# Miniprotein binders against F-box protein At3g56470: the designs that were tried, part 26

Target 1, 367 residues: F-box protein At3g56470, of Arabidopsis thaliana (Mouse-ear cress) (q9lxz3)
Amino acid sequence: MVTRRRSKKKKKTKRKKQSSKEKEKYQTFINLPCDLLQLVISRLPLKDNIRASAVCKTWHEACVSLRVIHTSPWLIYFSKTDDSYELYDPSMQKNCNLHFPELSGFRVCYSKDGWLLMYNPNSYQLLFFNPFTRDCVPMPTLWMAYDQRMAFSCAPTSTSCLLFTVTSVTWNYITIKTYFANAKEWKTSVFKNRLQRNFNTFEQIVFSNGVFYCLTNTGCLALFDPSLNYWNVLPGRPPKRPGSNGCFMTEHQGEIFLIYMYRHMNPTVLKLDLTSFEWAERKTLGGLTIYASALSSESRAEQQKQSGIWNCLCLSVFHGFKRTCIYYKVDEESEVCFKWKKQNPYENIWIMPPLNLIDLPLFDHRI
Key: E = the ipSAE of ESMFold2; O = the ipSAE of OpenDDE; V2 = 0.75 times the mean of E and O plus 0.25 times the DockQ between their complexes.

## First folded at step 21 (miniprotein)

Design G115 (from G109 with K23R; at its last look DockQ between E and O 0.82; V2 from the best seeds 0.69)
Fold by OpenDDE base, look of step 21:
Formats: C-alpha cells, structure tokens, sequence
Structure G115 (fold): chain B 367 residues (1-367), chain A 97 residues (1-97)
C-alpha cells in the first residue's frame, strides 16, 4: 500500500513551479520602467495599444495617455447603393464594414468629437450619430438645401452643444438658425447681408473659441458669435490663386487654417491672424497633420516625431486605391505636385475615434 | 450731433405669422430708410413663439429725419400688427451724442 502516495506529491510540485514561473514572467513584463513602457506602447498600433491597455492599470494609463497623442482620425465612407458604411483606420491601414439601417436615406452633414451630424433630405430629419456606439440623438426637423452647410460646436453629450447653419441669404438679409442641445425649437436670427454681391454659398464652417467661422466660395470669411448673437463679415481675403478646385478649413487649438487645392500646383496653406483677421501664407503646417474632407477637417499635432507623419495633408482617395487615404507632405521642399480631384462632399468624412475603443462592439469582430 | 434711435418690437404668435411679420417690417423699414436717406440696421430674433425686432437708426447731421423715420416705423408696425391680428409692444429709445 505505501507506493501510491509518492507519485501524487511530485505532480503537484511541478504544477506549482510552472504556475509560479509563468506568474514571474508576466510580472517582469508588467514591471517595465515607465520610459521603456512608454517607448513600447508608442510603437504599438492602435489595436495593440487597445489590447495592451487591458493588461493592468499602469499599462492602461500609459496606453490611454499615448492614444491621445497618436490616435489618428478615421475615414468613414458612405455607400450610395446600400446602408453600408466603411470605416478606415489610416494608422492600421484597416477597413471595417458596418451596417446602419437606422441611417437609411440619411447623408452626412458634419463631423466633430466622434459624432456625425446626419440629415434625411426626404423627411427633413436631423440626428447626431456615433458610429462607434450606435448612439442616436434626434433633433427638430429642418429643411436644408443640397449645398447648405451645417456645423456643431462639440459632442451632443455636452449641454453646450450648439448647431449652426445659414438657411438663407437674400440681397438684404441673412438668416441663421441655431439649435441648443435639449431645446424644443430652432432659434432664428436675421442680420443685414454684408456679403459681397457675388455670394453663392458657404463652403466651409468651423467652430473655434465660441465662434463659428463661415467661408464662402468667393473666399469671404464671416463670423457668428452665438453668445452675443452677433454676425459680421471679416475684412480679410485669403490670397487665392486662380484655378483652385477646392478648399479645406480646420481649427487647431484656437488657430484657423485654410488650404486651397489646385489641379496642377501644390496646395496653398493659409493661417488666420485672429487680431487682424488677415490670412498669412504658410509654407508648412507647423508640425500639424490635417485630415481633410469637404464637410469637415480634423487636425493633429504630432508630439512624437516617430510616425514620420508630420506636416501632412491627409486626403481620401477613391481612384484605383480601394477606399484609402494619401498623405501629402506640405513643406518647402515638396516638389511632388499631388493631382487632387474634387470628390462628392457626402461620400466620406473624417471622424475621431473614441479613446476607449475596447468596449466597442465594432472591435469584437475579427479585425 | 449724432442721433441714434433704437426701436425694439416684441411680438408673440404663431411662428409662420411671426416670420411673415418680420419680413414685412424688414422691407418696410429698408424702403423708408432709403427714401429718407438714413442708415438703418435691423436685427431679428425668433425663438419659442417670440419675435424680437431691433431697429437701429443712425443719421449724421439731421436729428429731425431720424425722429420722423422712427415715428413712421412705429405707426406702420402698429398698422401691420393690427392687420395681422398680432399684439405688438414697441419701445423707442433716443440717444443724442
């Protein structure tokens, strides 16, 4: 009877030593010095940064901190034929297909803070949509012209969220409609028309420091302050070269940038002087990357020169490149003339992904 | 002397009626200002079934023309409001500098 007891003790001791060595190996990876941890995480693609954030609290904090620095905007493509959407992450060069039956018949109007403004031209319905969470925030109906632009100030989850649009421009007056989050109705404000007689439409709208900046197709800049209920046309005119085939306007940390595109020459970059309201030409983006789309454009400052994506204009590309983006470097040495083609403004838009992409049902699928 | 007259008009009613009202007032005020050779600025705000119209009349040199315009605007606003069955409140402020 004595021989059976010795074999069971040796198997338990081997399993405990293997489990302790696996725990020690996991602990040695968790205890990387903060500098080495940051260096490793800074090289992780967003997907791997997301996975790394689930490892422990220290990795979570480091991953989230570095995501804020390195998270590029995503490009959303809207199908013309079905309720399918394609999200493209330029950092991972990955696409995911989404279906949003709730957006059937809707077109995009604007993008900011991870939210889309969507409009149905048949029902006149407006809603905010988060494509990552599928959250919808409806608002009062509004008829909009096909070329009418609309913008919003911040995410609709904020009580300070304000919608802005110019609904009409006549010879004598301009009609502005605004909508505050949780309001029942649109506010209408009417001002004397001070725009030049050759006004056609507003092409670009940005919100910066409490104010909406509206650029006309003629290069006239107007300002609306919703807090003061004040409208004015600014004196400055951008130095527009002949033959511009489009423009992009964006805000970065209170600074307004305007990019004129050309078919056969390099983009012209302009920065608004907020004191004089004059436009100054810039040879570079000042270290910024601008993710440009016709309705709204996103900007990123690269704090870490590690990606090599600084002083770039990022544009969607449809021709021959299956739903990708291209980075165009905007510097003094840029001899490469990018042959940009004007696209349909409603076919794509840049959107900011949320910082906490792990918890999103979008990433539970096999990417 | 620089005379500035500010006319404030407040009206409550149906949004469609209020939209018609402020358009009629806008056209009328511009036509009167052109006839008198006076500069006017008009501001309209429509929110929650309340219409506010603010008219700023500025003239250099002739305070009487500015006063005449303000009285004519008031009379015509009251007439149009009555024709539309709207209740109107009108405040006129005169500032001489």
Amino acid sequence: as target 1 above (367 residues)
Amino acid sequence: SKVKITIRIEVTGDPEELEEFWRKIWELVEELAEKLGVEVEIYVTLENGKLEIRIEVKAEGDPEKVRELAERIKELVEKIAKEMGLEVEIEVKVEEK
Scores: ipSAE 0.694, ipTM 0.896, lowest interface PAE 0.4, mean pLDDT 82
Fold by ESMFold2, look of step 21:
Structure G115 (fold): chain B 367 residues (1-367), chain A 97 residues (1-97)
Amino acid sequence: as target 1 above (367 residues)
Amino acid sequence: SKVKITIRIEVTGDPEELEEFWRKIWELVEELAEKLGVEVEIYVTLENGKLEIRIEVKAEGDPEKVRELAERIKELVEKIAKEMGLEVEIEVKVEEK
């Protein structure tokens, strides 16, 4: 009928006209003058900047060039009930929930340079995982005891990446296993035991200037130099007051810091003198921000004040079982608590995000 | 004068068999060193089916005891290797100060 044909044509024309009007509005935003585009992009939160960068090449270039990238660490948590993990940026108070079932049964051993070292105690599988790219780099299998720590020197994408662990401590000797990138198998090295008679565990390991520094539960500091295949126990003990309920160790630009937590006192910060191997207490961080958890620590010399996280200790610790993270300003002797999740803070791990988030599959908002 | 002797032992084989070998060597060398009153440092490296044992004998005492210990270590290593069916290479370096 004539009326049906007119109605159908008007409906089709209306849809086409509305679609053309929507495309015209979309093209208008793309063709904004450079100054206006820069103003719009400069006001976007990071998530919206990432989404805007997917619009076209011109917007991508503008978003990346104007992006305020916070280089502060994020927190990561792996779910116990499914194959998901959560990334949380405390500076922006924003999070992402992600799923990766290939990591079922794995736990975190160590974190550095945006990578996690993951271990499956049932299969003895070991691999590096980047939670931002979801890249996995498998490593040769190794049996590990339940309290055994493992660390690495740098990202597994580097040909200089070295894995390090102490596999056993006996009366007579200490066994160390290392794995250097592109090696066929693990290397085993055995040295005379110079630790005290009681069985020690290494509670903290950091890599600095080619050397692994290992702190025992009794306060002894040991050193392993892989280039010399050299092991020794260093003199002295860090001053540790009674009632310590946790410690963290970190490295920044060749300097080594040790933080002791106490139940009824403020945390103490100690700096290692690399010539005498004596520890000196620090009453200020001098602009340094330290992010510490049991399996990792990160540091940053200075960041923008608008984030509210600068010149402080950012600790993932137990605090009355009701807190997951605290910020402590050493020179002000003050504490601020941020709650992310009501859970064991040992399960919250600091990790550095990459500078270019747009090229990562987990941040593609077009899908 | 003081004497320093370095003994290097190289063996190729199955990793579990090599672990049994270096543990035996370690225990017996420390026992001999204690009997002779000589200080030793033992270093073991196992990589790609190759075992290296390095024994540094440092005496702030009698050089004759150091040489005696080194000769006994060599004999001990050769005996144990034969018993386990392992082929060993041994190098000895002597330094007099």
Scores: ipSAE 0.590, ipTM 0.876, lowest interface PAE 1.4, mean pLDDT 75
ESMFold2 (binder alone), look of step 21: mean pLDDT 78; pTM 0.738

## First folded at step 22 (miniprotein)

Design G116 (from G85 with E30M; at its last fold request DockQ between E and O 0.95; V2 from the best seeds 0.78)
Fold by OpenDDE base, fold request of step 24:
Parts: C-alpha cells; structure tokens; sequence
Structure G116 (fold): chain B 367 residues (1-367), chain A 96 residues (1-96)
C-alpha cells in the first residue's frame, strides 16, 4: 500500500512542476511591453485575438481594445432578384452568403451599432435586424416614401434607442416622427417650415451628441433635438459643389464630416464647426477611415499607420461578379482621380460586426 | 415686442382625428397671423392619443395680443366642438 501513495505523490509533483513551467512560459509573454503587446495582438487573426484575450487580464484588455480599434465595418449587399444577402469582410476579403427569409420584401433604411433598420414597402413594417445574430426587434408600422431617410441613435438593445424621420415637408410645416424603443406608437412633432423653397429630400442623417443632423439634397443642414423637442435649420451651407453626384455624411466622436463625391474630381471633405455651424474644408480625414454608403456611413480612427488604411474613404465597388470595396486615400498628395459612380442607395450598406464575432454562427468552423 | 403670448391647447382623442384637428388649427393660426401681419410660432406634439399645440405670438401692444389670443381660443373651441373633441386651452401673457 505505501508504494502506490509515493507514486501518486511523485505524479502530482511532476504535474505541478509542468503546470508551473507552462505558467512561467506564459508569464514571460505576459510581461511584453505595451507597445510590443499591441503590435503582436494587432497581427493576430480575430480567432487568435480571442484566444489571446483568455491568457490574462492585461492581454484581455489589450485584445478587447485592439478589437474595438481594428474591427473594420463589413459591407452587406442586398440582392435585387432574391432574398439573398452577401456579407463582405474587407479585412479578410471574404464573402459570406446569407439567407434571411424573415427579410423577404424588406429594404435597408439605416445601419448603426451592428443593427440594420429594415422596411417593407408593401406592409409598411419596420424592424431592427442584426444579421450576425438574426435578432429582430419589431416596431409600429410607418408609411415611408422611397426617398425618405430614417436614422436611429444607437442599438435597439439600449432603452435610449430613438428612431427619427421626417415624414412630411409642406410650405408651412415639417412633420417629424420619432420612436423610442418599446414605445407603443410614433411621436409626431410638427414645426414651422424654415427650409428653403427648393427642398426636395433629406439625403443624409446622422446622430451626434443627442441630436439628429439632417442634410438636404440642396445642402441645407437641419438639426432635431429629441430631448428638447426642438427643430432648427442651421445657417451653415456647404459651398456649392458643382458636378457632385452624391455625398456621404458621418459622425465620429461628436465631429460631423461631409464628403462630396464627383464623377471626374477627387472627393471633397467638409467638417462641421459645431460652434458656428459652418462647414470647413478639410484636405484629409484627420487619420480617420470612413466606410461610406448612401444611407449611413461608418468611421474608424485607425491607429495602425502600417496598414496603409488611414485617411481613407472606403467605398463599395462592383467588379463584374465580385463585390468588393476600394480604399481611396484622402490626402493632399493624392493625384489619383477617383471616378465615382452613384449606386442605388439600397444595394449595400456598411455594418459594424460585433466584437465577439467568433461566438456567432456565421463563423462556425466550416468556413 | 413688449408682449409674448403663449397659447397651449391640449386635446385627447383618436390619432387620426387629432391629426385633422391640429392641421385645421395650423391653417387657422397661419391665416390669422398673415391677416394681422404678425409672426407666430406653432409647435405641435402628438403622442399617446394626446395632442399639444403651443402657439407663441409676439406683440408690441398688450391689448392686440389679448384680442388675438381670445380670437384663437374661440376658433379653436369652435373647431373642437365641430369635431366632437374635448379641448383644454391655456393662455399665458408675458409682458417684458
């Protein structure tokens, strides 16, 4: 009996020494300088980033921080002919075909925080849709015109999620409809129309610092503050951009950017001065990458000068049968004339993937 | 302008009836403002079967201001009665 107890003790001590040496070998990597840790983690595929996040608290914090910084928006394409969707990751240059029967007859309206706003023009149904989880959040029906824009403030998983749209503009009044998450009905707010006579449509809507900014096709900027139930037309007009064939408006950390596109000229960038409400021309994106689509645009502050993907405008491009994106560098030195063709606004939109993409069925081990 | 009048109108009812009501009031107030040569601000809020209409008018003469407010009140009450709606009207006069 005594000999079996000694053998079990020696095996336990050997396992403890092996586990301590494995811990010591992991501990030598744990003490990487923050710069080297960031450099290593930044080169890890998302799979290995998630694995690395389980190593220790410091690696977890670095991995999560770098996921937030390096998570490129994805491009979702909507078929015109079928209920097929194509999700494109520009970082991996991978396409995933998705089928969402629940979205049959729906068109995209907006994208923010990994959620799509979807609208069925036949049933007047609106829903939030997460293409990564397939979660659906329904809302009260609303008739929308084809050119009517709608935006929302944040993910519908937040109780602070607010939908905004302008439903009518007459000579005398403007009608705004808002919907708070879990409300029974739309709130209608009507204001005196202060828009110029040549109003047609709002083309771009962004939410920034509690306010919806709405750009008209004529370049008039208006704001709606839902907290104050206040509507105003801002004095600032972007300078007339003759020959522009479209624009993109985006928000980044309280800053609002307006990009004008041209057929035969380089994109022009404007930044809103929030003190004067005037548009200032910018030669660069200030280190931002803007993922532009007609309904909504995403922005990222890329810290990695090494990727070459800083000061870029990322646009959907169709190359024959391959849906891709192109990065256009918006710098002072860019002699490259980017020829942009206006697309159907409902054909594609940028969407933010969730930080935990690996836990999603889309990344199940068969791709 | 020495006087600011605020007229607050509250109505409860069916959302479709309330939409028709505020449109009629909007037209009425705009026509009156045009006829009198005065600037008006109108704010309409419709939420949960409650309509709030706020009308703001600025005058130089307090008496003209009160007369317009009473005229708006009478016309709003008339339209509400014609539509079978219950209306609550508050008039606030602020002299500066």
Amino acid sequence: as target 1 above (367 residues)
Amino acid sequence: SKVKITIRIEVTGDPEELEEFWKKIWELVMELAEKLGVEVEIYVTLENGKLEIRIEVKFEDPEEARELAERIKELVEKIAKEMGLEVEIEVKVEEK
Scores: ipSAE 0.769, ipTM 0.926, lowest interface PAE 0.4, mean pLDDT 83
Fold by ESMFold2, fold request of step 24:
Structure G116 (fold): chain B 367 residues (1-367), chain A 96 residues (1-96)
Amino acid sequence: as target 1 above (367 residues)
Amino acid sequence: SKVKITIRIEVTGDPEELEEFWKKIWELVMELAEKLGVEVEIYVTLENGKLEIRIEVKFEDPEEARELAERIKELVEKIAKEMGLEVEIEVKVEEK
């Protein structure tokens, strides 16, 4: 009786002291000059940034602001011989190895909003996979040719998620298949073929402002508006020949960028004029960095000035036993045409990690 | 162009047969358009076992427009009968 009452009173007093001491400690950090606060937060790894954001409202706002600027897309490497995945964070130069046996036989199609679209060419199975949460969302089966591209509009957790592919390009017509989230089956739409050459295949697809933009191997750009069920071939052509060593296409804030890679000269950067649908060569990416991969690419606004990551293409490489990337600054003479080699399109892809990683499998270092 | 003809064909059925059907119609209409020297637009949608084909043709002469529309309708009905498909056809003529 007396012992339990003393224990309750002692614990209450101890908790009050600790609460008062913690308040004074946090008040000291809250009152740091803005420059010092940003410096401290900018030096934190992402995991510690997330934890620090719980300190107070001022720290939360600073941490979230720097988190968005400092977080990078991650590069995923796929093994040819097993079910292993290697995630590479170029900002921290840190790798994480994952294993998902149920995905055996699948290859990647597209990456957007932290999700991968995966396809098994033997079973014709499609599914969405989130490598950060390990969530899996199956889709209706569809036969796809080896070089056929497929894209999606947003995360499959959204009721507005739409899958899009061009299944056939003949001299006569183009066949498009779409799948709207929770529909029973694929929708087929067929349009007159207006492409000029017989050898057109689609090699890049980007979704922007409700529309799919589709680039052919010959540099022809087509547009599909799913809300209107409208397809058309746009009149503009890049002012340069298609890249002999590949191409990348991405969207940033409604703008469409195309990068042509060549064997014996520097890459060419092009921007689409959304009014005229003509391509204009750009001398610089400005404050933008493009993380380029064959099936889909990611873009990010300026990194911190001290990092020097701006106006760059970030390209995947494998050097010896180490998987990493190289940065090519667009407006500098560089050796990228001699140092970078075109890779198998299914070997790797960029993906954007979620802002909160603390409760995900990647943050548990206990084995 | 002074006249626009819209032919809308609707069929419900087995997806494999519907695919064969729209391909036959597409080939037929394109061959007719080439022989007559007219431009045609064809749109096909297949969703939930329902096939819609929309054919749009623009003419200067309304009489030729009506004749082509009736010819296409007749040929579509013949192909549908040969394949055992029930078809609904709507023809709309817009002048000016």
Scores: ipSAE 0.682, ipTM 0.907, lowest interface PAE 1.1, mean pLDDT 79
ESMFold2, look of step 22: ipSAE 0.603; ipTM 0.888
ESMFold2 (binder alone), look of step 22: mean pLDDT 82; pTM 0.796
OpenDDE base, look of step 22: ipSAE 0.739; ipTM 0.916
ESMFold2, fold request of step 24: ipSAE 0.000, 0.587; ipTM 0.150, 0.879
ESMFold2 (binder alone), fold request of step 24: mean pLDDT 82, 82, 82; pTM 0.806, 0.801, 0.803
OpenDDE base, fold request of step 24: ipSAE 0.000, 0.767; ipTM 0.163, 0.925

Design G117 (from G109 with E30L; at its last look DockQ between E and O 0.87; V2 from the best seeds 0.71)
Fold by ESMFold2, look of step 22:
Structure G117 (fold): chain B 367 residues (1-367), chain A 97 residues (1-97)
Amino acid sequence: as target 1 above (367 residues)
Amino acid sequence: SKVKITIRIEVTGDPEELEEFWKKIWELVLELAEKLGVEVEIYVTLENGKLEIRIEVKAEGDPEKVRELAERIKELVEKIAKEMGLEVEIEVKVEEK
C-alpha cells in the first residue's frame, strides 16, 4: 500500500528532524560569542573552571588561560618547633597548614622551579622536595658549614639540573663543589682567591643565562660559569654595602636586581648593567613585582593588575623578634604590612606553585 | 711577543691522597711564582678519582723567568708525586702572541 510507504517516510523524516534540532541546540550553546564566554569563565570558581575546560577546545583554551593569570608565588613559613609548614598565597590572601614528616631534621637551602633543596646538618643528607606533590629526590651527601649557601639551576626532574656551592674560602683559594644530575659524586673545582678578603662569605646566589652570580657579604659580585668551569670576580660594586637584614638578589629574564635596606629605611633597588657589571639604582620597578626572602626570590612582570600585588616588593624581614612579610611600593614609597599571628618561623622562602595545583595531593585535604 | 705556558697535571687515585697532593702543589707553586716575580693562575678539578691541575704562567714580565718557573714547577710536581707514590702525567704547552 501507498499510504504504508508514506507512513514510513514521514516517521523517518520526523526522527531526522529531531536529531538535527538536538545537534543544532548543543552547537549553539558551545559557540558563545568570545566576549560572553570570557565573562562566564572569569566568574567561575577554580573547581568549576576545571570542569568547564572539558567542554570543547575553545572552552579549554579560555579556561586554562584565565587559570594561569591568577597564579603567583607562595611563601612557605618553616616552624621553629615541629615539622609543620605554612604556605601563604599573597594574591588570594589564603594560607594552608601542612605537615611534612619527610623533612624532619632538615633545613631549607634554596628554592627554584617549584622545588625546595633541603639539608640535614646532622646526617649531611641533601634532598630535593616538592611541597605540592611531595616528591623527593635524594642527592649525595655533602658536609656544609653553617653559613654556606647552596643553589641549583633548575628542577631536579631535568637532566640539566646542576647544584652549586662554595665550600671553602681561604687566603689562597676558593673551593667550589658542583653536582650534575645522575653523576656518581660531587665535582670539586678550585680557583685562586681574587676576593679582597680571603674569609668572605656569600650572601646571595642566583642562576641566570647559564651562570651562577654570587654576592659576598662585602658587596663583591662573582660569577661561576659551569660550562667553562670558570670563576671570576666582577668589577662592579653597589654604592652601599648590603645591610645585616634584607639583602636580596633576584633574576628576571636575564636581568639581575639587588635589594637591600638598613633598619628603618625603605628598600633600595639596584639593577646590574650586564655590559659594565656596575649597579644602577632604580626609582621604579616598571611593572615588575619582586618576591624576596633570604635564600631565594621570585619575580613576575604583569601588564594588568592581577590581585592588588603589582609593581612592588614583597620582602621577608625581621620586625622586632618576628619574621614578617612586608609589602613596599617603590614608586609611591609606601608600606603595606602582612603580619603572621602564628608561630615565629625560623625561615621562610618563596616558591612557585605548579599550574595543575587542583589535581595534586595537597588539594586532597582542601585548602 | 707575549708567551703563555700551560702545565697540565693529571693523576688518578684515592680522593684523600689527591686532595693532599693538590694542596701541596698549590702552596709550592705560589711560593715559586712569588720568588720569581711571575704571575700564575692555578685551576684544580677533582671528579670520580681523577685529579687535574692546570697551571697557566702568563708572560707579564720577563719571558725567561716564565720559562724558568714552568721548568721548576714540572720538576717539583714530579718530585712530590714520587714521594707520595702517585703516578702523574704532565703536559706542557707553549702559546705565543
Scores: ipSAE 0.570, ipTM 0.867, lowest interface PAE 1.5, mean pLDDT 75
Fold by OpenDDE base, look of step 22:
Structure G117 (fold): chain B 367 residues (1-367), chain A 97 residues (1-97)
Amino acid sequence: as target 1 above (367 residues)
Amino acid sequence: SKVKITIRIEVTGDPEELEEFWKKIWELVLELAEKLGVEVEIYVTLENGKLEIRIEVKAEGDPEKVRELAERIKELVEKIAKEMGLEVEIEVKVEEK
């Protein structure tokens, strides 16, 4: 009977020594000099950055800091036939398919700060949607025309979140509706119509420094200040070259950029002078990368030349069954033959991914 | 002398009734301003069942026409409010520069 007890003790001691050697090997990687850790993490794809952030506190801090620097916007594609969504990460060149049955019959209106504004044209329902968390923030119903544009100031998780839309333009007046987060009702503001008689629609809306800038299809720029409840048409008109296929407007650090697209020539880049409200042509994006979509466009300062993505316009492109993006360099030396085709504005939009992607359903391969 | 008259109208009621009200006032004020040859700016704000209409009348040259327009606007607003069963408050501010 006595001989069987000695064998079990030797197996426990070997498992403790293997676990301590694995811990020592993990400790040697944890003690990488900050510069080497940053260099390693800077080369990690977002998925691996997220995984690396779970290793220890030091790796978490380094991964989060570098993730902020390297986080590109993602492209969402909306199916026409089903409640399927495709998320494309341009940094990884990977697609992820998502299903959001809760968004059945909804179309996208705008994107900012990792949130989508979604609208159902049949029920007049509006909601904020975060495709990464599946969070929904409902709002009071709003009737809008199919071609009307909406924008919002920041994430709906902020009490300063303001929705803006122009609901009506008549010969005499313009009707603006605004909604503050957690308000019961829409605020309606009506102003004298100062738009030119050839006004058709607003194509682009951006929020910058507390103000909504609204660009018409004719190239008229208007400004709404919600704090002053002030609306005006600005004097500045962008120099339109004939044959523009589309335009994109974006904001970056208080600066407003307007890009005109052409079929067989370089885009025209314009920057708004905030003193004169005139558009000045720019030969470069000033180190920015602009992720352009018809409803909203994201901008990023590329600090690291290492990505090769500097002074670029990023556009969604559909190649047969593969949805991707293409980067076009916008500098003085770049002759770019744009193979860009105007898409349906509701088919795709850029969205900023959250900094904390750990809990993304996208990475929950519980398969 | 540049006379600026500001008429402030406050109305409470149902949002649909308030929308009909400000539309009627908007059209009538523009028609009166055109008839008198006076420039007007109209601002409407509707929030939480409260309507605010601000009418700014600017006349370069004839302060009498501006006063006449202000009185006619007041009378019309009171009339329409009464016809719609709405409570209305009207404030008229005259600024002479």
Scores: ipSAE 0.734, ipTM 0.908, lowest interface PAE 0.4, mean pLDDT 81
ESMFold2 (binder alone), look of step 22: mean pLDDT 78; pTM 0.746

Design G118 (from G114 with V57I K58E; at its last read DockQ between E and O 0.81; V2 from the best seeds 0.75)
Fold by OpenDDE base, last read:
Structure G118 (fold): chain B 367 residues (1-367), chain A 97 residues (1-97)
Amino acid sequence: as target 1 above (367 residues)
Amino acid sequence: SKVKITIRIEVTGDPEELEEFWKKIWELVMELAEKLGVEVEIYVTLENGKLEIRIEIEAEGDPEKVRELAERIKELVEKIAKEMGLEVEIEVKVEEK
């Protein structure tokens, strides 16, 4: 009888020593210097950042702070045949299949601050949609042409959210429609047409510092200030090389970037001078990664040269049956010859994931 | 002397009628400006069944001739409004510079 009691005591003492060593290991990780904690957290995929945020208050604060900095935009793909949507996280290289029957017959128009602007061309319905929460914010109907671009300033949950579009351009006048979040109706503003006679369409719209910047397919930049109800055509013309097959415009911290794509030449990057309204060619993105899509583009400042994803243009690509993205490095040393094929603008768009992805039903562990 | 004239037109009504109205006024003002060789700026705002049209004319010359132009625009706007059954408020401001 005595031998069995000694064996149980040795097993209990080994389990207590293992649990104390596991607790000591966990305590040693909690006491990481702030710099090492930031370095570890900055390398965590969003899922692991999220899990790390539950460890303690210090880790939570660091995880939330670094999550804002390092969260990659996601790419949403719109099915042509069904109400299926595919979300791709470039950071995890993971796809999530979603079904949004509430968006049946809708196409994407724009993406900003984790929200999509969606349009039904048959009913003329417009709505804001958050694919992560499934929140839907309806607005007054508006007829839109197939090539018409629309943009909004920020999330529709903000009272400062403004929707903007150019509805018509004649030889005499330009008609702008704006919609404030929670307004009853569209505001129409009409201005004398100062665009060149060869105006076709606005291809890119960005919001920066209270103003909408609108780029034409001819390379004319126009500005609309909704606070002043002011419209003007800017003097600067972006240096566009022959054979451009598309462009992307994005804003980052008040700075506006324009990327021209080519069939047989590497992308060119332009930055707007906000003082002169002239465009300067840039050899690099200044450490930015631009997640480019035809309707809207997202930007991130990559603080960590260690990711290898800095000075990159991220683009949607389709390889056989796999939808992915590619990173094109925009630097002086880039020997990569990138040939871009123009895609349908409505097939995909970049979207910002919310900071609190844990609580989203999208990550239900049943897949 | 430089003379700046500002004509402000306010109209309330149905959005479709207001859209037709401002288009007619736009065409009228552009035709008059071309005929007289003057530059005009036109601003239209339509919100909540309220139309606002602001016309700005800057000309060098006799203030009285520029005033006569403003009164002629006013008369023509009032005529179009009457033909459409719209009530219009028109303010004319003349500034000498």
Scores: ipSAE 0.766, ipTM 0.923, lowest interface PAE 0.4, mean pLDDT 83
Fold by ESMFold2, last read:
Structure G118 (fold): chain B 367 residues (1-367), chain A 97 residues (1-97)
Amino acid sequence: as target 1 above (367 residues)
Amino acid sequence: SKVKITIRIEVTGDPEELEEFWKKIWELVMELAEKLGVEVEIYVTLENGKLEIRIEIEAEGDPEKVRELAERIKELVEKIAKEMGLEVEIEVKVEEK
């Protein structure tokens, strides 16, 4: 308002003049056109993007938007020393060592939505842990066998979070345990066993569109729909050649991908047809990169924009005393990767970092 | 000519006793299904001290004979529950297909 502005100018004070200069500078920063702000921020390394997001609300929103497009999963290594962890960001090619005494005695079960599900086999304690915020959400105890897998549907901060495991497979029945947020105890559900080939164990569990998909070591795919309390074994079998030394399964935008690894041939890529429930072999991952780990995997569709990474399996590798990763391009022309060795499933896992890291202990200057 | 029998069993109690109970019922139903040459589906849910067993049987036979079969299963379940000191609620539905 011109009249209000001229009135303020007539009352010239040291404090008002200094306040006006600071106000003008602040207005310049927050009123930058969106396209110009996006250009400036897009050239910042992640560290500087995080610092820039603290400037004001407009910069925060722009920085977060760019992080969503370019954020890479991180690889967490769990040492045999209970309190030490190594975290690797492949986009920055940086390792850091962290200490989480709250996880003493725990092993990892699953990773989803920036959270780890952790299990202590001596106390039977279950704990959700966010390594970026150090938030903990304890769960009711449950005994789990060594090779028993457990998964969850979404972040434990959601009222819809559901934990799922297959606790036993007998000749006659399969026992499932679930835990829904705010429930008093675990729910047990038992179904007739329809799996072929006795002594099946579940290797992979993925949650997608309200359903848990469970793959056995023998290649049977089962599903559990918790809303219907429905369990069934699907008729299709993924093509699996003899000599497979590992597999990975993941979900991306409602689609289920399965990768079989071999010592002497290229990995095979399979996609579940959600209409027929048959597996279709794919020649590539398309625009996806799968960050593969034994218990759960992550995927990212926008990998090729700035990183140059596309259509790849990203696998954990140990060389010397360094833990890092390799990228295996998935196409018909790929050579067999002899660097990859099947690892202990509890040694590492991929996790997605949150977009707002500036006030987190992980990115604190004091760490 | 083809009928579906649905038996629902509800029991409240100590989780350990309820686990023993549903396992005994499972064995009973599977033995009876083999003897009669029928297909059986069994569903068990245990949550907060409440047990639910749902048994689905498809059989070919006279509607009166099918109802007699369902009552025999009900009587055997009630006998096991009495032996274990459990109070049960049983519902039986018979549908002709």
Scores: ipSAE 0.695, ipTM 0.899, lowest interface PAE 0.9, mean pLDDT 77
ESMFold2, look of step 22: ipSAE 0.682; ipTM 0.901
ESMFold2 (binder alone), look of step 22: mean pLDDT 80; pTM 0.776
OpenDDE base, look of step 22: ipSAE 0.764; ipTM 0.921
ESMFold2, fold request of step 24: ipSAE 0.607, 0.654, 0.605; ipTM 0.885, 0.893, 0.881
ESMFold2 (binder alone), fold request of step 24: mean pLDDT 80, 80, 81; pTM 0.780, 0.781, 0.782
OpenDDE base, fold request of step 24: ipSAE 0.761, 0.758, 0.758; ipTM 0.922, 0.921, 0.921
ESMFold2, last read: ipSAE 0.613, 0.650; ipTM 0.884, 0.900
ESMFold2 (binder alone), last read: mean pLDDT 80, 81, 80; pTM 0.777, 0.783, 0.777
OpenDDE base, last read: ipSAE 0.764, 0.761; ipTM 0.922, 0.922

